VHH binders against c4kar8. Designs and how they scored, part 335

Target 1, 263 residues: c4kar8
Amino acid sequence: MAELSTPSPASPAPLDGGRGDELEKFTLRGARQILQLLQDLITHRGLITAHTGGGHSFMTAVLKVDEERGRVVLDPSPDPQANRRALAAPRLTCVTQLDGIRIQFPLVGLGEGQDKGRPALFAPLPAEMLRLQRREFYRLQVPLAHELSCLLKAEDLARKPVEVSARVIDIGAGGVAVVVPTGAAEFVIGGTLPACRLALPDGEPIELDLEVRNLNRQTQRNGTEQLRVGLRFAALPRAADTRIQRYIFKTERALNAKARGGL
Below, E stands for the ipSAE of ESMFold2; O stands for the ipSAE of OpenDDE; V2 stands for 0.75 times the mean of E and O plus 0.25 times the DockQ between their complexes.

## First folded at step 19 (VHH)

Design gb5 (framework vhh_vobarilizumab_d1; at its last look DockQ between E and O 0.63; V2 from the best seeds 0.73)
Fold by OpenDDE, look of step 19:
Structure gb5 (fold): chain B 263 residues (1-263), chain A 125 residues (1-125)
Amino acid sequence: as target 1 above (263 residues)
Amino acid sequence: EVQLVESGGGLVQPGGSLRLSCAASGFTFSEHDMAWYRQAPGKGRELVAGIDSGGYTSYADSVKGRFTISRDNAKNTLYLQMNSLRPEDTAVYYCAAQRSWEGVTYYTPSEYDYWGQGTLVTVSS
């Protein structure tokens, strides 16, 4: 009876930094965002593959986060040799997945510790965490309880400037989908709407340029026709991108918590 | 003023015993994790033994079974009983303190808040 060695799930290889510009959009650098993501990993008991270099890795988990000292505490490997390699490594590349999203972050300055008498590893908090949301596929459905709106600067059929307040129905790193009344403005696919204002719950509206990418007429159950407009962020400032990403992350967390019966 | 004052060091023959003491003042001793470090000539500072505020202990492999770390919170004093001393145990021994946090102790010198001046232990025939 040949014991079919179930192929150990291929530890996802670290993403090579070569596509630097594209990855920057998915990189979290905010201290609060990093802390939140680490806390989420704790809550979900997320298994982490820690790569020490040279093709070596071990399984770990985040046990605790010391916010005051700025430290992350990790579960050590049951293999003492793996722990020695980790401690000797100039950099640990941690790879995990949470809710189908790949997360990658570096740890440097690994040290030995103890957690309630059990061996532990620790490191300074990562300076950055990569959260790879496939741009093409992930759009957060905006909860009905959230009033996200976008003020669109458009033209009517007579090319007269009009401002249309549109409800945001979904949002992603690359853009928003909004709903407008039919006939509120003329939208042209490929056209740019300059100096629009996206209202997020956490502060002042974000001014941004939007490119019309899709138009879809929808008939509501009540027989009212609405226009769904897919909009791409044409030139999103870094600060705006950070706010949008923060909103998405926070909202997703809240939705997931609710789905788990926590609220 | 925070002070850690080591005592009990000296010259001892191989196989001998010493007891080090560290008197702590100027902070809440019972809320700190304590450790002994040592530094031999020409070497880096290394952990000898640690004891957290909950009484959990950790030892370097080189001293395991020979050394015992203990604390007296009523006296604000840390102890290191050293038995079966070897020439390689020759070093300056330092007392260190870090504030306790949720049962986690960090065994890296940079993580300690306070250090003593050290006491010399020489093991020689």
Scores: ipSAE 0.830, ipTM 0.930, lowest interface PAE 0.4, mean pLDDT 90
Fold by ESMFold2, look of step 19:
Structure gb5 (fold): chain B 263 residues (1-263), chain A 125 residues (1-125)
Amino acid sequence: as target 1 above (263 residues)
Amino acid sequence: EVQLVESGGGLVQPGGSLRLSCAASGFTFSEHDMAWYRQAPGKGRELVAGIDSGGYTSYADSVKGRFTISRDNAKNTLYLQMNSLRPEDTAVYYCAAQRSWEGVTYYTPSEYDYWGQGTLVTVSS
């Protein structure tokens, strides 16, 4: 069987694509909240991955926050080419984690400076910062051996009710991604699928209302076409949330143990 | 009334030397980070050298080893000693001041509070 790699609990890559309105509720825009969060990064010497675009990034840190001028001061890269890319970039997307909390913020208008004789970078304070607990951004890649499925109550092209058993490929606190054969049903972004059933290994299937958030057509290596459907939990009872979080925790722990013991 | 007055510019042969001065008044000189910028025809202003209120210096790569920035807080005066001058150093040289904050200097020209009117340096044979 293919090698099993440890799931990464946090990725330095920016969150983007189709998640913009989902992330709005985790976006800080208050000046005091932003200043406090930046100060927390200074105090804990948080390492930040600064993305300059084109797949390039460098490591940095927030050194100081000048509240009166409205500037944040950053540690430059020891690599001069990384600094040149940063200064040329239209925006710098900073990603970091503090105590299991993912933090992401943009900086625009990056400039050069110094801090007591050492080179430094600076920018205006960000107008917003994204702050997510791990539960809010983490998606477990479901092991194939678990064969998790979700029974979808959808409609075919003729608008006739149809039930589709979909394989779950990832699962998180806010939803699942599933795959179905192309043509098994019609899905509309924004549409709702009431009374679907998510099958977890530890009990009876969970009845859920789901909302279609994204669709992606994909072709398997054997030429078979399938549809990846991103589904949001429309309303999640506390008991269902608890079972989902328990499944994620247990599975992640088991995958981590195998990866550590197998390397 | 804040004033920054540059002096010492002029015409000089390649390889020559020149000393620029900037006399400051109307603000607390010792609480400001000072810099020399230059502007050649058709180009924007670029940093030549900076010296913060604590005496730390910074230099553009193109002038390292040839130019020396210094300040005299008792005389409220900023200096630039320019040695081994090249035709590429031809520009109007400006004195600039930025209010000091915790040892940090911001080198984008818009971050400076005060500017002089400039002194022309011409390096030609």
Scores: ipSAE 0.710, ipTM 0.884, lowest interface PAE 0.7, mean pLDDT 88
ESMFold2 (binder alone), look of step 19: mean pLDDT 84; pTM 0.842

Design gb6 (framework vhh_vobarilizumab_d1; at its last look DockQ between E and O 0.02; V2 from the best seeds 0.00; counts 0 for: pae E 20.0 > 2, placed apart)
Fold by ESMFold2, look of step 19:
Structure gb6 (fold): chain B 263 residues (1-263), chain A 125 residues (1-125)
Amino acid sequence: as target 1 above (263 residues)
Amino acid sequence: EVQLVESGGGLVQPGGSLRLSCAASGFTFSEHDMAWYRQAPGKGRELVAGIDSGGYTSYADSVKGRFTISRDNAKNTLYLQMNSLRPEDTAVYYCAAQRSWEGVTYYGPSEYDYWGQGTLVTVSS
């Protein structure tokens, strides 16, 4: 029952205005859309990281939307200094997810007050909300019949190069998860595996660099030990990205068609 | 509607044990990474332990060797066994869930979609 030491993942940063043209198609500006999205956050009890600048942030939630007065009501921090920073900040950049969709929106003009006798923070409704659908992070569960594999260029215990053919169990726009026999190679979280080869059905294997993101050791029911390795695409050529997205789309479409009309 | 409901908190003396449970509903539990966070009065939320959909675990240094996170996907329940409790473990403990990116795991508080209401653990004589 040994546990691996894991470096903490970096907290995701807010997306900034430098991606403005790319983000326009994901930006909600209609009042009805904004109200509905804020209401969805309330209904799902979504927690929000509110960034106040200077590397400071605090956790909050939207408690209610007051459509008549055009404002949102937020949960104050239990840390009084975080509340003071929020009230002093020229804007809060709020970041959260709702059912795998990344949501980001600014709040300006934050004030303090009470809601039903409890302290609360208030702000005007945001003029825009960014809603990034999860299609870039969606992970297709690979059908066994497709026999997708990834050739990993790693090192063994003696630090010698070794190639491991790993079965791909899921795939998304940003990476894959694979399984390998325990001890087939040594992996380091954060390490890069250069020049690996991902075999898709529609052509030659794709050469790409992979970054190890997680390792999961497990013993199967039959006593077989294996390692599940989460891998992120470190640099993905445009042609490779297109092939991966097409594979995901085609496979998802085929599975959806079978679920509707096949037995 | 998504819900995470913590239970098992209470008052315990130093050196004692508690087991926290988090009952989940409204989402596919087996496809989510789960975590316990805690928040002491006047402090920010901090990670206590995480467990991804495949069983990979991570622990804060302050609880390693004393706390054990586990999950039961058949019962949609997350657990935290807390042994050798200390006064500094006093906090409200929160259950958190995020959609699993099975090849990627993040354990910062801004990365979690769903949070429970919390259960209070008090460790004092």
Scores: ipSAE 0.000, ipTM 0.106, lowest interface PAE 20.0, mean pLDDT 78
Fold by OpenDDE, look of step 19:
Structure gb6 (fold): chain B 263 residues (1-263), chain A 125 residues (1-125)
Amino acid sequence: as target 1 above (263 residues)
Amino acid sequence: EVQLVESGGGLVQPGGSLRLSCAASGFTFSEHDMAWYRQAPGKGRELVAGIDSGGYTSYADSVKGRFTISRDNAKNTLYLQMNSLRPEDTAVYYCAAQRSWEGVTYYGPSEYDYWGQGTLVTVSS
């Protein structure tokens, strides 16, 4: 009975930095965003493949984040040799997945430590984290002729509540993408925006909670910088879902009719 | 003013024993992880032993089984009992302190907040 060695799931290879321009839109550099994402990894007990170079890697996890000292604490490998390689490496490339989203981040300056008497690794907080979000749901591009807006209840840099009127650029069953002026509010990936209001053409605005899933800075053709915010519907009432679906269907039908020369 | 004052260093023959002490002042000793580092001539500063605020200890492989780190919080004093001393143990020994954080201790000279002036230990026949 040949034990079919289940091929060890191929450790996802680090994305080669060569596509630098395309990856920039998926790169997080904000300290708060990075901290939040690391906390999410802790919360979800996300397994991380840490690449040390030379084709070597080991499995780790983020155990703790020390914001004050700017340190991330990692679970060491059970293999002492892997830990030695990690400590000797000029750079550790960490790859993981959270909610189907690939996350990649470098760690530089790895050190040894202890967590409650257990060996630990630590590094300075990453300066950047790559988050590759795949679209899970079909999203309708909102026609420019349609004025969909979403009133976002967010916080500014001082953590003061602010309301931001955002234009909806795409909508799907799972959420919306909106554009806001740069600096209008501070958004954190994984953060919830409570009691937002989505304005649809067919009636009163829909009150809903939104979760920030993506942040992309965009430069418009006119040179104006805008922030694109991808938002997930965190708690969507059934009636609201029905309205959103109806809008999408109606709009798609209209767009298709127009494309066919009918309108 | 924060002070760490090492004492107990000196000349000892191979196989001998020394006890180092570090008197701490100017900070809450019980809330800090403590360590002994050493620096031999021409070498970098290396961790010898650490003890966190919870009493968990760590040792460099080179001193494991020979050295014992301990602390007396009532006296604000850190100790290093060194037995079976070897010529390669010759170094300036430094006391270091790091503020404790959630049971995590970061090793490395740059991770410690306070340092003593050091005490010389010479192991020579």
Scores: ipSAE 0.830, ipTM 0.932, lowest interface PAE 0.4, mean pLDDT 90
ESMFold2 (binder alone), look of step 19: mean pLDDT 83; pTM 0.840

Design gb7 (framework vhh_vobarilizumab_d1; at its last fold request DockQ between E and O 0.73; V2 from the best seeds 0.78)
Fold by OpenDDE, fold request of step 21:
Structure gb7 (fold): chain B 263 residues (1-263), chain A 125 residues (1-125)
Amino acid sequence: as target 1 above (263 residues)
Amino acid sequence: EVQLVESGGGLVQPGGSLRLSCAASGFTFSEHDMAWYRQAPGKGRELVAGIDSGGYTRYADSVKGRFTISRDNAKNTLYLQMNSLRPEDTAVYYCAAQKSFEGVTYYGPSEYDYWGQGTLVTVSS
């Protein structure tokens, strides 16, 4: 019984503008590539979460692909209300995973069909499919209770070395996002922060080099301004990578268990 | 040339019966899913009944138990037996065809490749 890891309903993070170019590298637009990927989903019986908007979704699967007519056939929900919502939605956002790769694609123009006497849904073939390798793009939202931190070795406005303890808000195989007080240090996109220390719950801090990839000023609900810093792991030892992956995996499992009502 | 020619329409009293026929030519009838659609005055075209190449049928809820769709592949003809007709069944009835795909039928007017000219059914006392 292969535990079909239900893809975490991570709300598609708004595609921040800087991700546009990177996303293009992972976006399939070729008709043949799209068809092949859909066929792979059929072959592997990949479960798809179809988002209809308003926080509603249902589970589906690709049943068939009609290349000649340009249609994808989907398994309907057992819930008639979900199907009605789907048919009324101007757009479906379909999310799935295949071989550890997140796949996302839009469907527009959903219709009702029949497959050998059984109800079915169909839509025009997607114009594009996003294929995101987990290793590069998956970011775990760090639970506040874990209190992950990263000691950043940076410079202030006077180019004086400063150490800033930053809270880690998300972590992935490729890097971390941290929050720092505004004015704590000067960060330059593309700049390297050497010999930083990432604190994980499972042991000693990991020493690593970080590259600043993005900066975003955020205003908290209380009116306090904070700086979100996206950091890439510039040099990560294999042992550190393993620890990070283990932490992510363990945390995800715990979160999923909690979401399922597991104490 | 592809042709779908409907016949059998006319005036009938409430509770009466009609049998519509659609003669198909110019394509391989047995390899197409067929349907009856209707359009009442001032309304959009709606599905009445469909029958795929495998013989599976679908009916609109409004006609279930009253209408029967059937096909004769040897005669290239689609039929609609309409019983217990009601005034709300008054419409132009259209025959439609789409190429079959692995037992999948796509519903919706835009999904059909060929259409007839229609036959008028009037249910009036």
Scores: ipSAE 0.872, ipTM 0.950, lowest interface PAE 0.4, mean pLDDT 90
Fold by ESMFold2, fold request of step 21:
Structure gb7 (fold): chain B 263 residues (1-263), chain A 125 residues (1-125)
Amino acid sequence: as target 1 above (263 residues)
Amino acid sequence: EVQLVESGGGLVQPGGSLRLSCAASGFTFSEHDMAWYRQAPGKGRELVAGIDSGGYTRYADSVKGRFTISRDNAKNTLYLQMNSLRPEDTAVYYCAAQKSFEGVTYYGPSEYDYWGQGTLVTVSS
């Protein structure tokens, strides 16, 4: 085999539970889906980083899947201490990529086995596997020169309607982050901002319903305070989604071209 | 009905030898990975030695070099030759069988499908 894809040389760190509600739609829980994904890792000989906790990890691979007994068989580390840590750990967090798709899954109840005379590790099949395309979590840092803005239809402190023009600092498939001066409006985590308008360069503003996900107060170097507001897109129409993805793609390509040789 | 019947246990002095046998019936012996486990009073069952359907073996560190596991597929019999016996080898010895999967053996008492009733080995002055 001369032309197989290789895994990324630097596996991403595990995604933590702070993103749990955003990640649930990318989480596989069906037995057939899990078995097929594990089989794909075997077929492509994907290298896996297994995190044992305490900042320790080791490289492994899925060697076999025993569907009848419900076991996954793993390649042990050549380092005996890594294997001892793995066997003592309450769980392993396994992270890998396959053709640009990030895969993450937990293994619990690790045990020792043998595969045709060679040491092996095994565990029960995972109850869930996370499967993400990079674009599903990619956030474009909006170039300052683009001056992207989002008109927020919010309320002031007296509960009266107010429109706030907020600068967009990053944008992805699922939402934007914006900044506003502190006190410009009252925001409530979980609150919905209906009929906001996102201004993109390629046409008229997009009308969006937004949900407030997080609020962070930030102090700039000159002592000025601003509020960073994380906003999730509610129920995007396909046309709006397409325009947002086109903007991200075009801007990323332009930034890559500058990195190669623009001055 | 599946049966695993151990024999060969008894009382022996330190430094002595015993040979355990396990006669198997009721399943296809050649398609199973076999093991000896032991249980000392007040302790859990621990792996002594395993031999898979392909003849690969594994030994607990505590018995390596002193014990030899073997199998005879024609006689459906598993053996354990125990030499240079020590008082810490005192235990009930159990024969166990696990259906083979593509050359993989899973070590751990919960992974074995069939168990014998055990044979007592006592190593004492």
Scores: ipSAE 0.730, ipTM 0.883, lowest interface PAE 0.7, mean pLDDT 87
ESMFold2, look of step 19: ipSAE 0.722; ipTM 0.880
ESMFold2 (binder alone), look of step 19: mean pLDDT 84; pTM 0.851
OpenDDE, look of step 19: ipSAE 0.855; ipTM 0.945
ESMFold2, look of step 20: ipSAE 0.711; ipTM 0.880
ESMFold2 (binder alone), look of step 20: mean pLDDT 82; pTM 0.836
OpenDDE, look of step 20: ipSAE 0.862; ipTM 0.943
ESMFold2, fold request of step 21: ipSAE 0.723, 0.716; ipTM 0.881, 0.879
ESMFold2 (binder alone), fold request of step 21: mean pLDDT 85, 84, 83; pTM 0.855, 0.853, 0.846
OpenDDE, fold request of step 21: ipSAE 0.872, 0.866; ipTM 0.951, 0.951

Design gb8 (framework vhh_vobarilizumab_d1; at its last look DockQ between E and O 0.62; V2 from the best seeds 0.73)
Fold by OpenDDE, look of step 19:
Structure gb8 (fold): chain B 263 residues (1-263), chain A 125 residues (1-125)
Amino acid sequence: as target 1 above (263 residues)
Amino acid sequence: EVQLVESGGGLVQPGGSLRLSCAASGFTFSEHDMAWYRQAPGKGRELVAGIDSGGYTSYADSVKGRFTISRDNAKNTLYLQMNSLRPEDTAVYYCAAQKSWEGVTYYAPSEYDYWGQGTLVTVSS
């Protein structure tokens, strides 16, 4: 009876930092955001694959976060050799998933500790954490030459209705990402923005309901802070979907033609 | 003023025993995790033994079974009983303290809040 060694699920390889610009939008650098995400990993008992380099990895978990000292406490490997490798590594690349979202973060300066008499590992809090939201749909980056806008019907901090004209930065079959000035409106993740208007180049604006799925504060090179809002199409009429798809296709074709030197 | 004062160091023959003491003052001893570190000539400072505020102990592999760390909170004193001493145990021994946090102790020199001046232990025939 040949024990079918169930292939150990291939530990997701760390994302190579080469696509740096594209990953920046998914990178958390805020201390509060990092702490929250680490706390979420604790709460959900998220298993983490820690890569030590050289093709070696071990399974760990975040046990505790010491906010005051700025330390993350990890569960050590049951393999002493893995722990030695981890401690000797200049960098630990941690990979995990939470609610289907891939999370990756580096740890530097790993040390040995103890948690209630049990061996533990610790490191300084990561300076950044990558949170890759699975894009349900391909997202076209809207060219700067194209002015797509979305009129958002939102509320301000006083819950007063406000209309915010937002620039669309990417669009897909499932939604749009927009940028708004900081403080233009109050957005709540999971909240619905009803009767918004998406302006496409091919005709009248599309009226649609949008669900807030993601919020990311971005500081521009000029020091101006903007809020990136990821929005899902909550209810999209078929005709609107067709128009959006047509726009995406046409734009992609044009971009590809330009890239080939044709325009 | 916070003070950690080590004592009990000296010259001892191989196989001998010493007991180090560290008298703590100026902070709440019972709320701190304590450790002994040592530094041999030309080497880095290394953990010898740690004891947290809950009484859990940790030892370096090199001293395991030979050394015993203990604390007396009533006397604000940390101890290191060293038995079966070896020439390689020759070092300056330092007492260190870090504030306890949720039962976690960090075994790195940079994580300690307070250090003693050290006491020299020489193991020689």
Scores: ipSAE 0.838, ipTM 0.934, lowest interface PAE 0.4, mean pLDDT 90
Fold by ESMFold2, look of step 19:
Structure gb8 (fold): chain B 263 residues (1-263), chain A 125 residues (1-125)
Amino acid sequence: as target 1 above (263 residues)
Amino acid sequence: EVQLVESGGGLVQPGGSLRLSCAASGFTFSEHDMAWYRQAPGKGRELVAGIDSGGYTSYADSVKGRFTISRDNAKNTLYLQMNSLRPEDTAVYYCAAQKSWEGVTYYAPSEYDYWGQGTLVTVSS
């Protein structure tokens, strides 16, 4: 028997590509901004996942920033092999969160050092840091009453074309999660669903390609099995992006007003 | 103006001992983190031992328990006592200095401000 379970990545995982054109406007390159953000990580004791490549990572923290020399000092792993992998890696991709804001930055030229007798790692200050505000990674939970849907152009178990109308349960700038009955179509992680149609309330449906990113089974109260499918938007035109963000903003405003006035 | 002068190298049989010295001048010795590095033929420089301005020490795994680093701030001198020497310890040994900052020492060779000329240690029959 085959399971449709999706592997759970270590959180937070790096954004794929990291420095794509769509992320440029969230990238800090000013030395003063970088120093301040690193200092904020020190002040808040932010835990950092440092990715060394090959699926390996370790937990660390920024201990100190040497402004004059231009160095960041990091907490080493208690596992000597993790430290050896880090020192051998051409770069580390560091990922963390500060006050709900996602932070990602590269470190190159990692070296060994010490801090008052304790082993430490260090690197030159990063040349850039990615700082993503909520809207760029946030997923709105779609109210059930909206009945937001997405028409999926998929294949059944026999690889025959099928169209599945899937309920959208959450939506963000980069994709949606939908629910379909188990067996309604065959989904594989990494697979592409071309020419799907996302129906938003105030306009014609948006035609877009979707990529399957995760799959999770769930059982409803009546015992019916359903599949949660996480889908990434491919090639999202600016107009489509604007409509999606408008929907998210309007819906959040309505939900917040109801929550504050509800009894 | 700045000088780091190593001495005490030479030829010694396996199992023997040597004591290296590094005389420093032209900078404030007590405000610097000091280290011994070594370089075998065809290899890069590697840390042997370090001692910071506060007296904390660090040793390469390959020399731990056999070598002892020490410093005398009154004499501006760094020492390396090398016991139970092995042929693999054969190298040119260098004294290096790095300006101290907040108790942190950076052990990459490019982080050191001053280097000595080196003293050859040969461990052979």
Scores: ipSAE 0.693, ipTM 0.868, lowest interface PAE 0.7, mean pLDDT 87
ESMFold2 (binder alone), look of step 19: mean pLDDT 84; pTM 0.850

